# VHH binders against c4kar8: the designs that were tried, part 202

Target 1, 263 residues: c4kar8
Amino acid sequence: MAELSTPSPASPAPLDGGRGDELEKFTLRGARQILQLLQDLITHRGLITAHTGGGHSFMTAVLKVDEERGRVVLDPSPDPQANRRALAAPRLTCVTQLDGIRIQFPLVGLGEGQDKGRPALFAPLPAEMLRLQRREFYRLQVPLAHELSCLLKAEDLARKPVEVSARVIDIGAGGVAVVVPTGAAEFVIGGTLPACRLALPDGEPIELDLEVRNLNRQTQRNGTEQLRVGLRFAALPRAADTRIQRYIFKTERALNAKARGGL
Below, E stands for the ipSAE of ESMFold2; O stands for the ipSAE of OpenDDE; V2 stands for 0.75 times the mean of E and O plus 0.25 times the DockQ between their complexes.

## First folded at step 13 (VHH)

Design l19 (framework vhh_vobarilizumab_d1; at its last look DockQ between E and O 0.01; V2 from the best seeds 0.00; counts 0 for: pae E 2.9 > 2, placed apart)
Fold by OpenDDE, look of step 13:
Structure l19 (fold): chain B 263 residues (1-263), chain A 125 residues (1-125)
Amino acid sequence: as target 1 above (263 residues)
Amino acid sequence: EVQLVESGGGLVQPGGSLRLSCAASGFTFSDYAMAWYRQAPGKGRELVAGIDSGGSTSYADSVKGRFTISRDNAKNTLYLQMNSLRPEDTAVYYCARVEVTYYRSSGSTYEFDYWGQGTLVTVSS
């Protein structure tokens, strides 16, 4: 009887710190807020995935917050090797979820010791904690060089069918944002655009239904007005989803590599 | 089942104030961003105000300084305080559960997920 090792729920990967500016509004830096959030983690016995780098992680929990000493106490791994990696790591990235909210925080200066006679890991209080709700999405800013486009099947003011080629400015797992010339079509929030075509660089356009989720008029620096349309994927075939995810992943890696001076 | 029930709409004179409420059920209210939308007669639905799970707020320019969005997670209730009401604020106001999209350059955008049935606000002399 082969024990079907239930695939350990893929430990949520830490969000890339390079997105620091984007995440600032979701970052807690107040000492009181940080302490409260850590206390909440203790109260709820939240399991934390601690990332030590190099693709390694271990499960831990916040056991105690020592306000007087300005430190957090973590449950050590039952794996001594994991603990060694944690202690050797310049930074521990802790990822957890509390009540559907993703929490991420760095710990630096990890040490080991004992708490009440039990082995424990110690770190100074995090300087910042990231708090993201479950339904929050990061969208990849599409490089201009990729020239992603979406053919929108919409209607004009007279309800006449029109096709509008829109530039994709960002893309995520849930949808895209596009820019269209003002007056090119009429969009209604909550409306569905059927049988649109998303053009990716890697092959034939993807046919998909899109829901209008956001409309934002933007004035460009040159004085021209553009309409930004936020679109959700209404019905995305699995194959299409895979392609989109692959594109996002590949592009993000490339951008990160470039940012690191590798390209 | 997700339910959003708006209340507090009515007739008000220009310059008056109203407070809208939205009772949420069927989901963990505190985990979601919420928003108010409105739809004026003959116009499309537009975002009025949003509030994320952390309490950060965003407003349409047309209502900025006049409207205040807030939430009470303990009561699973979303509020919209509307002050200095104008005839152009006449609309059906909808409570929505929303998703937040984060952009590297521009911050965040609210996208609706579920709507309530709406409550009518009429601003008239």
Scores: ipSAE 0.163, ipTM 0.621, lowest interface PAE 2.7, mean pLDDT 86
Fold by ESMFold2, look of step 13:
Structure l19 (fold): chain B 263 residues (1-263), chain A 125 residues (1-125)
Amino acid sequence: as target 1 above (263 residues)
Amino acid sequence: EVQLVESGGGLVQPGGSLRLSCAASGFTFSDYAMAWYRQAPGKGRELVAGIDSGGSTSYADSVKGRFTISRDNAKNTLYLQMNSLRPEDTAVYYCARVEVTYYRSSGSTYEFDYWGQGTLVTVSS
């Protein structure tokens, strides 16, 4: 197997497949809607990041949609290895945006050839396309200097209450991701952690219930292992939502200003 | 206006040879893959040979070793040299321009967008 790489920092990664039920309300399945959205991508020359799995991706575009033959035509990568990975992948996950709206769709059965003498990739039309406003998909990577934390009211292996102070590594409208030392508490996917406390820089910590959505073991740069825990806000009061969005907006502006040097 | 005009068909004895030509106009010939297909009386169409813009060729098993496809991009002309002709080669032969090529492990498949009127080849004693 090729060595895995992280997603490109210039492109958003595909949305987690474990969020499928939550994303269903944003999923287009009508053939007319799918054709129109693909045509809009062609018209706006939308750049598409095509993910082949294992952290690999390449940049492409939809060149045309052939409704009669039920297929989409994609621009191949100039990198032959990217094309080989795409053709070998069981699924190509395409991610792009149109007027600030995130669009994600799968392509299966990718083939290669030529269209009017030009190299091309071909696939059947996707059976579904995900269409999200920024609020529904965006996750801020929390700067280390902010030391954002969440106090988790969890249980240890012996089912005894334990409080774990977890560093928040990303935050969005629907939840947070945190890291904890391996073994600090028992986490069960689908489990609820009641009365946790999210500490934002401004004001008192927010008390909220969290639902465990995913767990990943991570190795730090120094070789120590920790657990990444994906947490959903079970019910988010409007005041708490406002504070979270304000934090995200302010932090984004500060990070963008540093990247441009335009203080 | 795309035009493909076949010529060179005729009556030939078994074991003989013919050379078919296809004059192309109305498009940039050198950019396109081209093919010959044939249709015998009462039979379906059969792909005979193909050639891409870079000169790579492919052949049906029934003609391999006997037929040679070639192109002259300076003259906008596609050729099919047919040697060791057999009665089963009797058919109308068509020149076709390839719109789409799909690469398969078993060989390329083609979708055509233009073809000529055909030229009849009859192999009989």
Scores: ipSAE 0.291, ipTM 0.681, lowest interface PAE 2.9, mean pLDDT 86
ESMFold2 (binder alone), look of step 13: mean pLDDT 79; pTM 0.782

Design l2 (framework vhh_7n9e_1; at its last look DockQ between E and O 0.02; V2 from the best seeds 0.00; counts 0 for: pae O 13.5 > 2, placed apart)
Fold by OpenDDE, look of step 13:
Structure l2 (fold): chain B 263 residues (1-263), chain A 126 residues (1-126)
Amino acid sequence: as target 1 above (263 residues)
Amino acid sequence: DVQLVESGGGLVQAGGSLRLSCAASGFTFSDYAMYWGRQAPGKGREWVSGIDSSGGSTAYASSVKGRFTISRDNAKNTLYLQMNNLKPEDTALYYCARIEVTYYRSSGYTYEFDYWGQGTQVTVSS
């Protein structure tokens, strides 16, 4: 009876393919630091994408940190199925951003219950939190008004070439996240999409190769499901990189100005 | 029960235009990505165009890119396909479809068309 070694669910590769050694520099393990960062997330009402595995995720938020019980309280999904998946998952990978810094942390041992009479998810405090401060990991949330799009050259189920016009939801120096029609194309993690076109507001689209890094079926708070595709820039020309950086900088400046009441 | 009813097909000359509609019922239309497919005589079904649940992203087969436009009205539970500059090779029975998505860790997403309408015939004469 050959014990089918259940392949240890490979820890979701850090969304950003940094070498494990480099990530250690950005990993917080101090209890006080972790608590502070969680409190900051609460204060800023940061939306968290909770990955349950199997390409599934839902939007949540940290509602409370219970230091006495050593647990974090999360907002459950409006989708009961998402909550069931979360509870069944051996590990929940939470991803968010605070002040332009990517934050990632695992939660293990999820439970459901009530907090002050409201449904809630509970987990022990994370043992570690990854805070990526490198500019290369920064992702700008694309304002809806900019309507950035990326034309993806992919294949359908029949391996026929298809073009997918995908809305860009975030952009960084290293890549983009896009939303695509579910089932519009077959995406393979690690696969390359050649000769794609990223449309920026400042001129002609940028032709570039994209590598699929992650796929997530995400249920939003409103119950709408979206297919989110994380894409890495493959062999980005210097001129293109400059344009992307310029766009990010300009947009950040504009957003900051608006936040300060200047616009 | 999930129902998809296509309309708007007909006979058109090459270079002409048609607008197809698909009326959806029996499910929350706004929660699902929708697709148009077609089947030409003697050929298998092929994917033509797709649109996400919000309408923010669209996809097209290379053969129809620049000529066809997919859209949706979630308030009316209706999917549309504007077909311009039609060609004889576009002659087919056109279907609207809903799909189910399954994720596999090893390969990513797989897709199955779970519901199709009865289709509407589009014939393009030379």
Scores: ipSAE 0.000, ipTM 0.191, lowest interface PAE 13.5, mean pLDDT 82
Fold by ESMFold2, look of step 13:
Structure l2 (fold): chain B 263 residues (1-263), chain A 126 residues (1-126)
Amino acid sequence: as target 1 above (263 residues)
Amino acid sequence: DVQLVESGGGLVQAGGSLRLSCAASGFTFSDYAMYWGRQAPGKGREWVSGIDSSGGSTAYASSVKGRFTISRDNAKNTLYLQMNNLKPEDTALYYCARIEVTYYRSSGYTYEFDYWGQGTQVTVSS
């Protein structure tokens, strides 16, 4: 039972508050660190989605940090109703991205006023800021030229064993996504594929157990159907983890060097 | 196994209301952000609403904001969509999904959906 899995939301939701101990590693609470991160947002002209509660939000930016008064200065919305909702909200949850890193912070005690004669919104500096690039969220898009593959030990419709060589399209610390021809094997979400073999460039293939996380049927431009299979690593040995991390690091470094000076 | 089962759809007149449910099993429901989507005949898939794992933060597509309310009951492993002031353009197959967050260097954070229910049909007559 295959699914389509990739809509693009108009405004991403704030991160899950129910995982507080896991997110603590990425939470900045030092005043100096918070000031520096806010200054980085100003320097890069970061656009911020400010959530006012009740499903409402508006776009804003940090215009400046007023260190003397201990407050942050925000751009007001051109929509007066959005400003009224923001001023009435007990908490403003600000979400943005800087250099591929998710940033989230609360503002409480929002007020209105003027900055250099222009309308502005003001709040005390946030007591915390989340700066998230966690290992389990990161996936490298595998360059086609690398031809990374994973040999899957699966079953066909008749429950007969079948081996499928699947192209790896992304890879991270927690798993891979692969593509296979539609009908090459039957996959069940939550099912385990034992003793699969992931081929990395630096040595012998890694033997590992994979859990099927998601399935997505895709039609290619030539009309051919394929299946995107999201797979989680089960019980990954330290040596295998090290090899995967090294591949990711080397590939990212090579891509960055090409982008900066590869003419 | 992971299972999402939608219910509560049906035929309703314009201006009416429906409440959709999505019963989840086979995973720890309270660990996942959840989403409602819809697909109308002859149209592409549309994101409708999302909710974080605790139920404290929600988001809505502009086409439904103010009329639809997403909620969840983690004790009952159930996701809800209250749909008020329904319009003929709301006619679609409605489905729920789990949300997975993925980071790509070139594209940043994305909200990818890793399982879909079979859906429940909502038909709004004029």
Scores: ipSAE 0.000, ipTM 0.250, lowest interface PAE 12.8, mean pLDDT 77
ESMFold2 (binder alone), look of step 13: mean pLDDT 80; pTM 0.788

Design l20 (framework vhh_7n9e_1; at its last look DockQ between E and O 0.02; V2 from the best seeds 0.00; counts 0 for: pae E 18.7 > 2, placed apart)
Fold by ESMFold2, look of step 13:
Structure l20 (fold): chain B 263 residues (1-263), chain A 126 residues (1-126)
Amino acid sequence: as target 1 above (263 residues)
Amino acid sequence: DVQLVESGGGLVQAGGSLRLSCAASGFTFSDYAMYWGRQAPGKGREWVSGIDSSGGSTAYASSVKGRFTISRDNAKNTLYLQMNNLKPEDTALYYCARIEVYYYRSSGTTVEFDYWGQGTQVTVSS
């Protein structure tokens, strides 16, 4: 591969590895799987964004896998400063897409050298690769008319029990996001909320355990504060999963029918 | 067709200010997160700043944090980048990008890019 095709547009920020528990189910750790995925990137000439930290990145590609030495060979940047940042970084976070699937992997121990007389960057094979199917990451934006809510059994800021009826703003296969007024309850990332109840429009509420994964504080234009809480379904029963997927499917079809109808 | 048209670039002296605009058409602008990127001669593309669909959450590269401000006007289908205290190293082709949104609300914001503009040149003289 002498030249890359048209460059990719803006480099999206990598997913946060420090909150990787939710990403674990998309993480490949088998040597055979990793080698095959890297070979697929080589075969399809996948364009990779390599993030060096501090908001800096450069475009690269996997040129080959050196199985004998257990390393990957990367295309160096034409910018010497980018190469110096990459070599100085404790880890290089590579992000790309293959057939609509987001792929992310770390490279540590990056080195500089030659491959058959051409400049190249080298690193040991990654110990893990993240492979995210877009459809598995999808979150349906809940129409306001559906008034989906989730009853949360939590504590207020005075540590007294409180039930909070939170509006569901998005829902996906693995969880929901809700909005509550700031101060309505205390939420801790990693905390578990047992026996919550998710109200769907077609049946009795679903009892489920939720795990707090993300807190996002927002200030409305009038200065009032709200808290967006990202919640993961913990140990979701199959029947509950089926109802959630059915809701998502039916709502997507209804929204798509409106979009195809024009007005 | 999706179209993104950047404007507002030009020549400016170091320490100066410049406001970039990105006019969007061919899609519902208010449904999408947007990004600014830049590419200097002989360098790869660099992420500059991002903003969610409502304008409530923003992110900046460390090299521009405190100097640049991203904003959007969903009524006008326009994305902005206010650039203050410009430095010669800010010289680049600046482009806006639309990202097809899938997001992971349990762990933060996730984006996947799909469309970008041609860019507007910013040149900062010393």
Scores: ipSAE 0.000, ipTM 0.109, lowest interface PAE 18.7, mean pLDDT 76
Fold by OpenDDE, look of step 13:
Structure l20 (fold): chain B 263 residues (1-263), chain A 126 residues (1-126)
Amino acid sequence: as target 1 above (263 residues)
Amino acid sequence: DVQLVESGGGLVQAGGSLRLSCAASGFTFSDYAMYWGRQAPGKGREWVSGIDSSGGSTAYASSVKGRFTISRDNAKNTLYLQMNNLKPEDTALYYCARIEVYYYRSSGTTVEFDYWGQGTQVTVSS
């Protein structure tokens, strides 16, 4: 019986581990800027993935910014275990996207309580928020209708080759996020998955190397758990890059058209 | 109590097909990724196929890719393995398993098989 060791509460690294120096350019530290960005998140009802460490995460949202008390109010997980993990974590790493821009911010000092009679999580305002404006950091949420998949060449626990057909949930110029079968393979952050195949709607799958950048066991609002893997394109041929960019552009255009009532 | 009960095994000729089922009870089936494994005589357990909780993603060992198909019916709390073009080397006791995923900073993502069924025997004759 392998002792259920509590995973170490390590904050996930950003998917695109830009050099620490590069990230400073995209880091907001101004109180007003932080407040504004948090308010924008509230306004847009953006879903936030809150990472509690150890590969665990849950979906949440910023419900309120309490400027007077200097705190943020988060929606708790429907999973009590996730909330316990969150409260036990030294740091909560929140990741979201607004207008195609990845936003990441840490919360420390998480507590639970009630807001207007409803259960809530509370944390002091973040000291900094990362807003990645670079095009390479943009991730398109893949429409469910497109059903993009990525065949991952990985290894199982016994280091035997395994192929994992993973659903692509978001795609950008720099990589993809996928949902993988839990237990289907062993993933190591920083590890390379060679000769993977990304299936796009416009033709034959693209062969590419992928680097594991992030791993999250995510509990969804419905209580279901999924393993989300953030993958970077380690070696992408120019032709493949063009195809990916074309797909993103075409899809964005279609989504925008639909949003405008054109489709 | 968590229970996994495999069925559908039997004797089949090479090139034949079988469909295995795994009935799950005692837990919220739809919340868990599920796994098929097998153990041949004198060999250790090996991974065969996995499926995520939603059924949206699947995985296969290279040895069974293109021949086996894993699926699930969450409404019926049942996991399936369609096995086509069976080969003598596929002869084994087939198990279904519930999987827990753990992340360790030092070693990455690992999996634990917290529950296994008793298995169903598949024998493929030449």
Scores: ipSAE 0.005, ipTM 0.199, lowest interface PAE 11.0, mean pLDDT 82
ESMFold2 (binder alone), look of step 13: mean pLDDT 81; pTM 0.795

Design l21 (framework vhh_7n9e_1; at its last look DockQ between E and O 0.01; V2 from the best seeds 0.00; counts 0 for: pae E 21.1 > 2, placed apart)
Fold by OpenDDE, look of step 13:
Structure l21 (fold): chain B 263 residues (1-263), chain A 126 residues (1-126)
Amino acid sequence: as target 1 above (263 residues)
Amino acid sequence: DVQLVESGGGLVQAGGSLRLSCAASGFTFSSYAMYWGRQAPGKGREWVSGIDSSGGSTAYASSVKGRFTISRDNAKNTLYLQMNNLKPEDTALYYCARIEVYYTDSSGWTYEFDYWGQGTQVTVSS
C-alpha cells in the first residue's frame, strides 16, 4: 500500500527581490487603487487565503475598509489556532482571485478585537497589492504546427559545455517548458543557463538567460524517455518580452478562432 | 434607535459612594463592549472605565483604579459604575458609551465609540 505522499501545497515562493522589476509593473502602490481593489473584494465577497507562514493558512474575507483610519477588517478564522498564528505572524500573505485575476497583498500589524459586536481581525491597509492578470500565468501550449525551439547552453555529465536544441512545448510570460532527449545535458534546479536562444516564428532568435525551475522525466508512448525542463526567463529584455507576448496573443487568438469553427 | 440613558448621579460628600446606571436600548446590548466617560467643567472628555461584551474583562483609568468598579447585566441591558471613595476631582458629568470597535495589536488597545448618553451629573463636595 504505497502511501500516496500528498504533494505539499507549494508555499507561494516569497516574492524574492530579484523578480522585483517584472512584478513591479503589476504592483499597485497608490492608496486610491488599493482602496478600490479592497472595496471590490468586499463587493464580490471574495474569499481570501491568508498565509501565516510555515505552510499554514486560513480562509478569510475583507469585511470592511476604513479609509479614514487606514485599516482593513478581516473575518477571523473559526479556528482559534489559526487566529493565534495570524496574530503571531510578522506578516500575513493574502491571496485571492477576482475576475480571473490573482491578487496578492501583505498585511502586517494584525490585531484582534470586535467590530460592531462581532469578532474581527484588524490590520493597517496594505502598502502594496499585486494584481496578476491571467495572462501572466497562462501557459500557451505550443501547437505542433509551430516549431518553437530553444537552444540551451548547458553542460553534460562531464561538465563539458553542450548545446541542446529543445522543442518548446509551452510558453508563458515568465518562461518556457522544453523537451530534451534524456542524457543530452545535465540540468540542476536553480541553475542558470546563460545566453540561450529562443526561436520564435516572427524573426531572429531571442537571446536570453534561463533558470531551471523544474525537471520531469516523461516516457512517450513509443517508450522513448524525454526530459521536460521548466525554464524561467532570468533576464528578458523588454523587446523580447513584447515579442513573446505578441506571439502568445496571436497564437491564442488563432487557436480560439479555430476552436470556434473558423477556418 | 440606539439609546443610552444614565442615572444615579447626585451630590455626595467626599469619601462617599454612588452607583451609576446606564440603560441601553435599540441594540443587542450583550454584543457590545461599553465604557464610562466623564467630563468635568472646563475639561475635555475623559475615559473612566471599559468592559467587554461578556463582562469578563474590565479596564480602568489610573485615576479611578481601585475605587470604581464597572459591571453589566446583559439580561437587563444595563451598565453600572460603582464609585467608592469619591473625591472632589471626580466631579463631572458621567456618560456611558457603546464601543463600536475595539482591538488590540502590538501598539496596544484601540477603542472607538458610536453612541453615548446625555450623562448624569456627579458632584462631590469637600
Scores: ipSAE 0.481, ipTM 0.746, lowest interface PAE 0.7, mean pLDDT 87
Fold by ESMFold2, look of step 13:
Structure l21 (fold): chain B 263 residues (1-263), chain A 126 residues (1-126)
Amino acid sequence: as target 1 above (263 residues)
Amino acid sequence: DVQLVESGGGLVQAGGSLRLSCAASGFTFSSYAMYWGRQAPGKGREWVSGIDSSGGSTAYASSVKGRFTISRDNAKNTLYLQMNNLKPEDTALYYCARIEVYYTDSSGWTYEFDYWGQGTQVTVSS
């Protein structure tokens, strides 16, 4: 199914993997991130619905993660037929919630065995985990030295065209946040700013359409008031999306390496 | 319960036209930006077009700009996609979607889980 319904807490439906690159921003692929999320599920004793296909599922839990052997250990079903279906399935799709956030991950190569003298199911660690947040999405704080800017094609209070060169303070997969002087232009939440230009450090500026999502007034150290404008990318060509993602990942890796080297 | 139901797909010869509809229920349609997306066989999902809550602002993927027109009728809770000069590359499952995006005063982006329909198949023959 393409739609996620609001089922009972005991049986949330899996999301269709065919929702493609829209879900990529919510997909964890790093081994450390996956291990931490699985450990969080263990700590909170989260109940997991494991889907075996053909409309069948059973309730389980992650009992432990064996990092040295690259395995996750699951609680078997008390129903032997459910266990048999799980062991025969080419894929076990696990769905759960943690603090209201929906989590989904596949397990392949499920086997049976013993853990501390008790029956258990084993699988290699998943290569990816989907974590769907409602209130927070990763945003890279743009280093000031990068001098990222966005040329906005907006209107003044008299509805006359103005161009505003805005400093980019945050950038994510779905948009940017910029700052402008208060009164530089009229921004309407839900409004579209066509043919704006985002300047990244490498290459030509990217032409893109932006949608105004958020307006916040801020006061700077010197007392100057600025308007923080949250903008969503619209009509983004694939090449432009790739350049933005590359910038984010490169900058994030550089910042993480500096922080890690201080340990 | 939020429901989005697409219709109007079908088989059409290259150069032809189709009009897709998306009937919305279970929420205040006039308060939300809406989108059309598509998924071609063996490819990931692609956003196609978006429209703000009032219908005053629209956006299009470069591959469809000038050929497709998004519109909405807030009195009928219906989203539309008029598709002209269709090409075989437009063959896909087309779906409508609702996206909530919350912005916090800390400049962080918050994304609500979107709702989207089952889709309607559009097949364009050469």
Scores: ipSAE 0.000, ipTM 0.088, lowest interface PAE 21.1, mean pLDDT 76
ESMFold2 (binder alone), look of step 13: mean pLDDT 80; pTM 0.796

